# VH-VL binders against CheF taxis protein family member MJ1615, part 7

Target 1, 255 residues: CheF taxis protein family member MJ1615, of Methanocaldococcus jannaschii (q59010)
Amino acid sequence: MIDKSSEIARFSGKGILITPKTLEKPLLKWEKLEIILYKDKIVFEFVDKTIEVGVEDIEDVGAELPKKVIDIAKSTLEDITYHSSIIIKSKEFGNVMVGFAPETSIYGKAPIDNFLRKLFYILLNKKEVKILYNAGENSENTKWENGFLTFIKKRIKDGLVTKIEYRLVVEILDNEDSKIYDIFSNIKDVEIEEKDVDGEIEPVLKILQVKDGKDIISYLYTKDKKVRLFILRYMVILLDYKYIGILRYLQETVE

## First folded at step 18 (VH-VL)

Design v1 (from t8 with heavy chain L100K K101I)
Fold by OpenDDE, fold request of step 20:
Structure v1 (fold): chain C 255 residues (1-255), chain A 123 residues (1-123), chain B 106 residues (1-106)
Amino acid sequence: as target 1 above (255 residues)
Amino acid sequence: QVQLVQSGAEVKKPGESLKVSCKASGYTFTGYYMHWVRQAPGQGLEWMGIINPSGGKTYYAQKFQGRVTMTRDTSTSTVYMELSSLRSEDTAVYYCARGKIEDSYGLYYFDYWGQGTLVTVSS
Amino acid sequence: SYVLTQPSSVSVAPGQTATISCGGHNIGTKSVHWYQQRPGQSPVLVIYEDSERPSGIPERFSGSNSGNTATLTISGTQAMDEADYYCQVWESYTYVFGGGTKLTVL
C-alpha cells in the first residue's frame, strides 16, 4: 500500500494556468511547472504559486487547450507540440485548467503519457463497475457482473528486452478465481447507450472489440460520471482510440 | 546483431574541436535515439546529450550547451558528436549509446554501447 | 540537480552475494537502470526498469527499487563480475548516473 503522503509521480516541464479571468489577461504565459501526484492530491508548482487540490477535485484530463493559449505559445516561441491539460475544481476560481507541456519535444508525448498513466491509475484503479461482457445488441438475457477497474501488467518481448505495459481491465468481484475482462484492447468502436442497470435506465459505455476476427460487444457501467469520462479519456490519450466512435467527439462533449 | 562502431582515438589541443563518429548496424537506424556519454579517466559516466531518430531534434546536458553538436546521417547510419573549445577536462572516453525510450511509463535507458573513443586534450 | 549516490566500493568473496545501493530522493518513483563496466570495456546494461534483465544477463543479477534506495544484487558472485557498476535514472529530461561502485571479488 502506498503511503498517501508519498509522491507517486512527477511531471516536469512548462505549464499555463487557465481561468476565465486569466484568459483575458495579456500577461498569460507558459512558465516552468512541476506537477506532483500523490495518492490523495495533486500539486501544481508554478514559479510563483502552488495549487493543491484533492484527487476528487480533478474534473477532466486531456481536454483541448484554448486557441488563445496555443497562440500565446507560438508568439513566445514556446514549443508545445505535445501538450495536455488537467481541469481541477478550485474553491476560489471554479474550474481551472492547467495546460502543460514537456520541456523539450524530443521525447514526444512520452513524458506526458508517463505522468498521465500514473494519474489515470489513481483515478481509475479499483473503481467499481458493472459489466456485460460479450453481449449481443439483442441479448436481454445477459446479467450484469459486478467488478472493478484494475491495471494488469503485460510483458511483450522486444529484442533483448521485455516491454512492460499496464493495461486497464475489469476484474470481476466475488469469484473464487480472478476473472478478468480485457475490454480496452482491439477496440473498434465506443458508444454510449442507455441500458437497464439494476432496474434503472443508465448511460453505459458500449465497447465494440474485434477478437480473432469476431466482433465482441461489451457494456460498461459506472455510477460515477467522472469515472466514465476518465475511462474515455484514457482510451483517447493512452490507447490512442481518439478517432473512433464517440471518442472523436469527446472534446465537444466535455466542452 | 546490434553494433555501434566508433571512430578511433584522437589527440587534440586546447581550443580545438573533436568530432567522433558512431556507425550503427544490425537494426533499424531510424528507429532509435542515440546518446553520447563520456567518461573521464578514473571517473564515472556523464551524459552529454541525445539526438532523436530523424536527427532533427537534439537535447544536450546543460553543461555542454553551446559547445556540443550532435548530428545524424541516415544514409550512412552514422551519428556524430562534435565538441568545441576543448579543455584538458574534456579528456575522456566518449561513448555513443543507443537509447531505449518507452512511450509509456517513462523508461529511458541505454541498451547498446559503442566501444568508446578516447580523446586526449593536451597542450 | 538530481543526484544518485553509490558506495565507492564493495567487496565480496566468490560465491557470496554482493549488494550495491543507489540512493536518490524518491528514487522508488523512478525507473532505475544498472550498467556493468569491466576494466577497459564499455558499459553493459545488466538491469533495466528496476528489476528486469536483458537477454544474456545471468539470473544471479537482480534489482529492486523502493523508497529512496535502489539495489543491485549479485548472487553467487563470480570473478567475472568484478567491475564498476553504475545506476542510472531519467530526471528532468536528463540522464543521471550514480558515481559508480567498484565491485571487487576477493
Scores: ipSAE 0.699, ipTM 0.859, lowest interface PAE 0.8, mean pLDDT 91
Fold by ESMFold2, fold request of step 20:
Structure v1 (fold): chain C 255 residues (1-255), chain A 123 residues (1-123), chain B 106 residues (1-106)
Amino acid sequence: as target 1 above (255 residues)
Amino acid sequence: QVQLVQSGAEVKKPGESLKVSCKASGYTFTGYYMHWVRQAPGQGLEWMGIINPSGGKTYYAQKFQGRVTMTRDTSTSTVYMELSSLRSEDTAVYYCARGKIEDSYGLYYFDYWGQGTLVTVSS
Amino acid sequence: SYVLTQPSSVSVAPGQTATISCGGHNIGTKSVHWYQQRPGQSPVLVIYEDSERPSGIPERFSGSNSGNTATLTISGTQAMDEADYYCQVWESYTYVFGGGTKLTVL
């Protein structure tokens, strides 16, 4: 069991605190960082400073680091190939970006991605959505289904062992039979469109999938704009969808 | 069939160095990390470090930093571990073990082990 | 500096269920792997990712992990299960083993 005081995940490595003020200072440098994730909060432990915010104050994950910050890393760190960022609202510093990178690149992006999987679980799990699954371009005669985001465990054979993956899906609340929509696989395009959602015109995600040679067009509504952003970041960062539709504007590392 | 075949037992004096080889076969050599793990007599398992055979990047446990060197030869699918400035407490069975490389997932376990190489450091 | 704690030994009668614990701070949030080492032999992976069994490992081997304790369970123990058992995690770029548990089948 996880309670309020128990650690869910930890990232150890190098980090940098980025604010308008720190970007002007000669002190701007990468330093030892621990990021500790709890159910309801996240803690950033720098060498001489600790920042704690509630998870509701996380504004973005994986936004591109400023060029100056990358240039500093290239001259001072062993390897900056793998890195990420978290943007938070901090009472002490206002809106800030925390850049981070692993202690060594030998494990590839796995140390970052393993931590971010736990973070996206906290940010996305059980969030309410409405969905028009496989509704096509002509969706006016279709009814929005109420559901929520959840993660399902997938076992994938890999030689003598089974690789374990957790996949984001939509589970339907308003159906007598439990129903799972795998809307996040085989994605070929993602757009934001305005659509009538139970009487109100709202921005929604239009997701094009190709499954078994057939186009599947679905629409996903989230009330919270941040949840929509986190879904898109999840697709780019952890599902490795790059340069399709609007995802081209959300790349963590452009080159 | 996966095989990790290590070089034979060695007897060393304090201050000398050891070098153990681990020849891989039956799988894509560059698809797996190679690790070295040792076991002193009557003791448990102790991780020493890791090498990525693709490019040869390494990372060592802090206890061995400065004394251990891991290298590989891709043309023979062989990894080498060298431990310098030997002491009597370095007497152990040295194992190579592989771990799957995954781009985004941490598969942080050893799915196959070599037969072990006994290195005895006697003064 | 992450520490995994195992009992030094566990004894069971043939056919009984053996349990081997692996204690660690918040180990329930980590992936725990288990190895069997018979005398004079190399370790063999018997459980990975807390509860998954490699192909060829008997179904009587199972694992669980929650809170501060991971557990390897061997049901219907046989004389051939007599071995040392090690738990292992990855923490802060390093691989950490428990001290090992000697399972005796009497």
Scores: ipSAE 0.765, ipTM 0.892, lowest interface PAE 1.0, mean pLDDT 90

Design v2 (from t8 with heavy chain L100R K101L)
Fold by OpenDDE, look of step 19:
Structure v2 (fold): chain C 255 residues (1-255), chain A 123 residues (1-123), chain B 106 residues (1-106)
Amino acid sequence: as target 1 above (255 residues)
Amino acid sequence: QVQLVQSGAEVKKPGESLKVSCKASGYTFTGYYMHWVRQAPGQGLEWMGIINPSGGKTYYAQKFQGRVTMTRDTSTSTVYMELSSLRSEDTAVYYCARGRLEDSYGLYYFDYWGQGTLVTVSS
Amino acid sequence: SYVLTQPSSVSVAPGQTATISCGGHNIGTKSVHWYQQRPGQSPVLVIYEDSERPSGIPERFSGSNSGNTATLTISGTQAMDEADYYCQVWESYTYVFGGGTKLTVL
């Protein structure tokens, strides 16, 4: 069990606080930023201010930065090729976007991805979902299964070392045996579709996968819209499905 | 197998420059970062800097900024480290060390090291 | 600057367990890596990411990291384990080494 007070991850680099008010300021600039992630909260430490919000107050991850902000960065930072953002609901500042970028581009996007991997873990791990797995045209008898999002460890040998990769999956709750659906691999298409979920029409994720040369369609329902968003962001940012279905509208123009 | 073979020992005078080479083999050269770490006699390890797989980006420890230059030649799978304005304190064994291409898994470490190059700076 | 603190020396009898500490502020939140350097040789990675062993490293080598201290443990210490050991972390785009610990096998 992770202590709520224990630091889980840290991003060190440059950042910018974006609010309607700050966008109007001519002296808006990128400055030193430390983002500290805990189990229950996220802290943004700027040079002259600190913003602390609960994890539940995170509204979005990886949203595109305004052009103006990028332009400012180009004048103040050596390289702004790699950047991301976190949108939070702050009591003090309201809805704000925090843009952040590595101090140097030496590692590419890795510093961002490493941090965001932990962030998505906090945001998505153990979230309850419903799933229709392999619900193709002939799946009229398929029923919604209750499960939760979980990250599983995959070990990949690479020479002298073993890489540990965490992959998001759906784990089913109602089985004596652990049943896992890997619905976030080999994705061909992602859409949102309205489906009947327990008697109510709800928007659900439609995920088309290719497995063993066959198309598999699965539906994923989350009660929390933010969780759905985070799943999509996860697909874009960490799984690199930038141009698939609805994900194309979520990608950040970094290239 | 992965091998990092460095150039031979050098003797330098204060004010001169050193240039050490590190030839890599046994792996995809363009798939990894390279670092330089030095060790003064009887002292610990000191990180000097990093060069990315393409050679287009470098980042140096503050202590060496302005004095160190790292380059790499993909065609020969060789990385170079040049240190200028040498001082007696620069007497050390210089190591090239391999780093991962991506740090997605927190790979901020060195998995393979060269044999080291002793550089002696003396008047 | 971030500093890692190691004992200057540790002695152990053959077959006994050697423990080398690496202290750092909130080091438990970082990934700690360990290198072995035998006399006249280059450093060798023996533990990475706190507790992972590279291929070829004996199982008697283990690592842990929590709080303010990372620990390298060598069980059943052998004569060949006599070396300098360095802990290392990444901090603020810098690679930081401990001062090193000389392990003597008595």
Scores: ipSAE 0.700, ipTM 0.861, lowest interface PAE 0.8, mean pLDDT 91
Fold by ESMFold2, look of step 19:
Structure v2 (fold): chain C 255 residues (1-255), chain A 123 residues (1-123), chain B 106 residues (1-106)
Amino acid sequence: as target 1 above (255 residues)
Amino acid sequence: QVQLVQSGAEVKKPGESLKVSCKASGYTFTGYYMHWVRQAPGQGLEWMGIINPSGGKTYYAQKFQGRVTMTRDTSTSTVYMELSSLRSEDTAVYYCARGRLEDSYGLYYFDYWGQGTLVTVSS
Amino acid sequence: SYVLTQPSSVSVAPGQTATISCGGHNIGTKSVHWYQQRPGQSPVLVIYEDSERPSGIPERFSGSNSGNTATLTISGTQAMDEADYYCQVWESYTYVFGGGTKLTVL
């Protein structure tokens, strides 16, 4: 069986397994679910079924749940206000969506966010990127820098207490000196553009930040399109950037 | 300055109910959770439940489910905890404690506590 | 239900360093908070989020958390530090306290 002592994170609550076949069943329902995250795998423990996949088979986080699934929750659960989803690629079942919701809504979205912070760390940490930081609208003479995604600890004062946050950043380790680009703070716009990246035309994220009334335009390239999706999901879900640029198309429509 | 002032000590008989009040001041009452935690003589702290003063939603520890009720009055910034069907083992100091509402990891703690209310259930 | 285990007592000489452990399965993946309770008084938060001190808590109080053990450390202990100390986590929608550790300064 599964060794619980090595787990990185766990979500306990209610869940629902969504495939084309399960959506057709008259007895589709939400049930007790445990989601267990490890460094290399994720496990979904339903009442009578366990699904395990490698983390490389996670396809999406926070995709909108089908209307039928939400309607079932409204009639069978006491509160569905806060919920999320994970899509996995299973050899046995194909693409599978797991909807999940906390046992109680009294803590708001925090139980979900608590788990998803650990998941996004696994999905994004140390992923290679290329960046044009603060390159402006005309970036023809700016060279791409090689870097990777990492998380840094930020201390934010809130009255008499310090709030601890871990924030995604880009780290450049060139010429013995590392640089940290805090590209995911103060975002006012995010779009996808095609851009020449070291001789090849590729889709990149164009990120507009505004700091003290000054525009900062940067471009971020990821070779893996799933990493790009996870960055966008991270911005919507954990940084609460909901209605700017392309992020408006990643919102949960039931909210 | 944040203050949580609780009602005075009580003596009860087995089978009765207790009701302790906790009056909050010095902050936005509906902006923070309120908890109840008890401590039996010579023993440690035991969490009983939580109320969101905005709307009054509650969640209780399983041990107290069915015996505990938490309510609030936003006009007086007061939270109440009622425990029914008392037994001698319910003899304890009962504390209200303020909790933060934020989404960030690691903010699930109690930053201010009431002075405590000793409730003695006669054996 | 999740269990936090603390030693029942710790004794140190004045000026020495006291360490109070809080054991729990994978507690290093959780945020640990510490409370001081002097006799007859209410608990007071002394460490939150593993290692952060609230305003007004002396620098001699520190905390760490990794693996299966969180630790409260009091350097240069003073007579006024004699109290009960509790660790606490949030787990599965509930708040869990350790059993408490009586710190004696002798």
Scores: ipSAE 0.678, ipTM 0.845, lowest interface PAE 1.5, mean pLDDT 88

Design v3 (from t8 with heavy chain L100H)
Fold by OpenDDE, fold request of step 20:
Structure v3 (fold): chain C 255 residues (1-255), chain A 123 residues (1-123), chain B 106 residues (1-106)
Amino acid sequence: as target 1 above (255 residues)
Amino acid sequence: QVQLVQSGAEVKKPGESLKVSCKASGYTFTGYYMHWVRQAPGQGLEWMGIINPSGGKTYYAQKFQGRVTMTRDTSTSTVYMELSSLRSEDTAVYYCARGHKEDSYGLYYFDYWGQGTLVTVSS
Amino acid sequence: SYVLTQPSSVSVAPGQTATISCGGHNIGTKSVHWYQQRPGQSPVLVIYEDSERPSGIPERFSGSNSGNTATLTISGTQAMDEADYYCQVWESYTYVFGGGTKLTVL
């Protein structure tokens, strides 16, 4: 009776396993795929194989698929209009990319995004960060605050229903009150800049927001480079900021 | 006010086809998915299929594959469902139901329903 | 095929709390929606996304979802609540309904 981790999310559709070897194989094809997300692991169930890795072995999310993989889909008339990928570290193959697409494109990218929302939650929730909020040129704020990434529920009324949206924010725990910085909304620009963080020069995210007609610059530091990457991927995939600042070149940056 | 108004009841014979219409009003027609759901007498709800806002893409329940056709006319804000090769088992109330808005996340429910169209298939 | 299981019927006295269950494998990982259908009427969405109420739905309607069971709860049940109730999920790119539960208000 092993206490199995409970399933958090599942993606059903089609997928393709991309390894250095498989890219050279003529038989590479899109096949049925189930991606099961747990708190501590992610499982890729293909037709004839299952790959299981820890969450810590996820290296990237939303990387572009190789052209060859796209061509394969075209040649086999597989509809992968909407697709994404997860790169995992495999003990056997090194970095492996799993491309995946919905069974049907009728729902757009929603099936992907819904799954990825859960994935990013697992990847980003409660990750420790340092933030320099509203530190623009005209700001004297030079104090880094310790916080963590968290997701907050936002309710947006839309006719008969209220849309529920979970938004990534930075939460600062002060002695008495929790302070929340919403630095992932109304983003105008995202850059990476070197800044002094507690006496060390570190790469940090520079996020330019526009609020009430004013520019607000915030800096976000993460100790883990992967967390920074996931934040950027989150911005691109779920917040649709793919054409802003360095996000335009995210693929190049990751390669 | 969102309204879905369906065509009137029909009586059909086995082998014939039915075509039910659903006229939408009170919202941006081209912004929402539309569904068809049927209910046989005394039975539960059965999802038939979905049509996207543009009408260019449909997805049908496996049970109805090859027999159902959903279309929509933007100019009249009307969605159609055609079911061919009718059988007695196709006797049901057919509902159009509004689905999620385009580009929305995970809203896979029906917020508005038509009044239903009774189709009776009998010899 | 994904199956949602509901009791065929539930009875409750006026003013009492009615509970309707919807069973499904790992349903807690899904968003469950509930519809009310009064006799001779079209279904009406009463709960969406497990526990959210559409505008106009009384507060006595509530929903929960965990594990393998989603639950619709109607507190202070009234005569007008007598209806068939259906749970619904999205699974494998299809919409799946439960078999429905007839709620009788005694």
Scores: ipSAE 0.809, ipTM 0.906, lowest interface PAE 0.7, mean pLDDT 93
Fold by ESMFold2, look of step 18:
Structure v3 (fold): chain C 255 residues (1-255), chain A 123 residues (1-123), chain B 106 residues (1-106)
Amino acid sequence: as target 1 above (255 residues)
Amino acid sequence: QVQLVQSGAEVKKPGESLKVSCKASGYTFTGYYMHWVRQAPGQGLEWMGIINPSGGKTYYAQKFQGRVTMTRDTSTSTVYMELSSLRSEDTAVYYCARGHKEDSYGLYYFDYWGQGTLVTVSS
Amino acid sequence: SYVLTQPSSVSVAPGQTATISCGGHNIGTKSVHWYQQRPGQSPVLVIYEDSERPSGIPERFSGSNSGNTATLTISGTQAMDEADYYCQVWESYTYVFGGGTKLTVL
């Protein structure tokens, strides 16, 4: 059992707090940062200040850093070859961005990705969805199925060891069927479409997969648009689906 | 199949430097990190640093910063570790050990180790 | 600066279960790996990712990790299990080993 006061993940490295006020300052700089994840909150520990918000106040993950922030790293010779960001809703300023990078690039993206896997678990696990699985191939898939996002353990042999990965899937809320849909593998296209979801026209994810040599088209509805954004970010950041459909634009968005 | 073969034992005097080689075989050399770990006689294991063979980038434990240099030769699949300004406390068995690169949960462990190289520093 | 604490030694009779602890602050949030080093030999990975066994490691080796303690457990201990055992984590871009535990089977 995870105690709410127990740390479940930590990122150590360097970071930068990006607000309208900090972007005006000539002394804006990257500094030591610890990011601590708990079940219900996330804490950003800078050198002289601590920012804490509930996980419900996380607005985005992996949004592109402003050009000025990247230029500051170049001009001060800070190595941010690998970096990411978290946008949080502050009580005073609305959205605030925390940029972060590992203290060394020797490990590549692994320090970031290992932390973000835990964060996406918190953001996506048990979130309610509705799905039309394989709807382009079957008339029987005209009824939306109620389900939720969950993570399953995947084991991949690598020499003497088994690589353990957790994969996002959809589990169906159906007392007659215990079904798992692995709709986030072998993806060839992702788009957003408007579709009738139980009588209302809603934006949904259209996901094209290729399995056993044929195309599978599924539609995924999330009531919370932040959950939809987190699914897209998960696919880009952790599943490396950068060059398909709508996903090719996500790493370049700055607000 | 995977093998890490190190250079032979050395005897050194304080103030000299040591250089140990580690030749890798049985896998794609540039696909894995290489580490150096030492062990003083009768003592525990101590991590010294890491090298990425594909670009030669390094990161050293703070204790050895300024004294250790790690390099590699991709044409011979060999990693080298040099430790300068030797002291008697540097008497140890020096191991190379293979580490996994990214793409995995928690792959921050050493799956294959060299046979070790005893370096004795005495006056 | 992260510290892993192991007992210096553990003694068991043949066939008994040996437990070797590895203490660390919030170690339950980290991936713990274990190495066996027989006298005069290189270390060998025996447990990775808290509880997984590499191919070729006997089933009597198991591991757990929660709170501030990780544990290596050897059931049905045999004379060949006499060795030093080290726990290890990755923390703040470095690799940290415990001080080692000498397992004696008598």
Scores: ipSAE 0.666, ipTM 0.847, lowest interface PAE 1.7, mean pLDDT 88
Fold by ESMFold2, last read:
Structure v3 (fold): chain C 255 residues (1-255), chain A 123 residues (1-123), chain B 106 residues (1-106)
Amino acid sequence: as target 1 above (255 residues)
Amino acid sequence: QVQLVQSGAEVKKPGESLKVSCKASGYTFTGYYMHWVRQAPGQGLEWMGIINPSGGKTYYAQKFQGRVTMTRDTSTSTVYMELSSLRSEDTAVYYCARGHKEDSYGLYYFDYWGQGTLVTVSS
Amino acid sequence: SYVLTQPSSVSVAPGQTATISCGGHNIGTKSVHWYQQRPGQSPVLVIYEDSERPSGIPERFSGSNSGNTATLTISGTQAMDEADYYCQVWESYTYVFGGGTKLTVL
């Protein structure tokens, strides 16, 4: 069943439902919105409308809002300095973008990022991948390792307290043991290339890291192209990798 | 050595205003939020609002909206809280408390507290 | 408005384990923080993010959070632990405290 679990996360603020039809309406406005995340579904509660979809129907996170929607906020004096979006397949409305922003900008991006951190966990955790770690530019005849995405807890001391951050990594199960590749830190470049993955030519992520002054080139394959998109969005939104390689085309706000 | 030092105790009459100061030291003043929390005699803690010293933005608990004003002076690393139209129910110890923030992530707890300022509102 | 419920008092013998509950709807999805307030003093953070201790807080203080209940646990309770304890969350842009629990060490 789709819903037997308790609420995992909630975003409270203001939102706007964006479809070709709503963009034509003269009454389009930012209004109160609650977004509720469950393990298997996501619910958008507008003032007079509720939209519920399975998490498998989430198509994108953090796509740029249409200019008209930004202009509506300006004309109504709504502060959307920090905002984001979720694109879903809705049976009721077709493909739909939900724009959302915090009720107040005083907390910066934190309310958005805290919610999206939980969402990306749902979208990425335990997804199967294949990886060529530190394989260099000429990775011919190197073998892909099978693994999955997971999150590790990172503790960073800050005065009297330790900040808790969760970081996406690749875990390999190699007959009896596991190893962790931290492929998402210190990224200098990200590109998509075609490579032979177990006999088939597939698009893969080429990730250039710089660690201790050394270049590390790795390749990451995901069978599901949405998982690849969510990895890239995670890098931009939560890891704050901006304007490097292909990530320049995935910015949440283009200025 | 983070320190939050508040102004001294005050006695006020109904209808007056109070203004409590909180001087911060030992850290980058504009890098953290400042909050005000009060505690009536024998009662629990009640959050009043938050100020971002960088830019001076504020957000107030609904109960105090229209009566509370929070300001700051970055040259003296001092935050002020003013509560107007005082009533006897406003008798409390008023605390400033520091909230941690990051450029990409906010933290929702108070790591350092001022010593408190007793304000007594009596006829 | 979100409500946190704490018992008004808890009594334990010295050396025993004290538990202080903090009830709230879906509190297990929120980060819970705990403060100790000794008589006549300002609050002090003793647990943050459900279960983490700030530097300088004795390891006998611990916390947990699941379902509709968060719990502060003090092992080997000492007379100096006698104080009021408050749980706190952030909810919808506001900071919410529980009503407080008076811990008495008899």
Scores: ipSAE 0.603, ipTM 0.827, lowest interface PAE 2.1, mean pLDDT 89

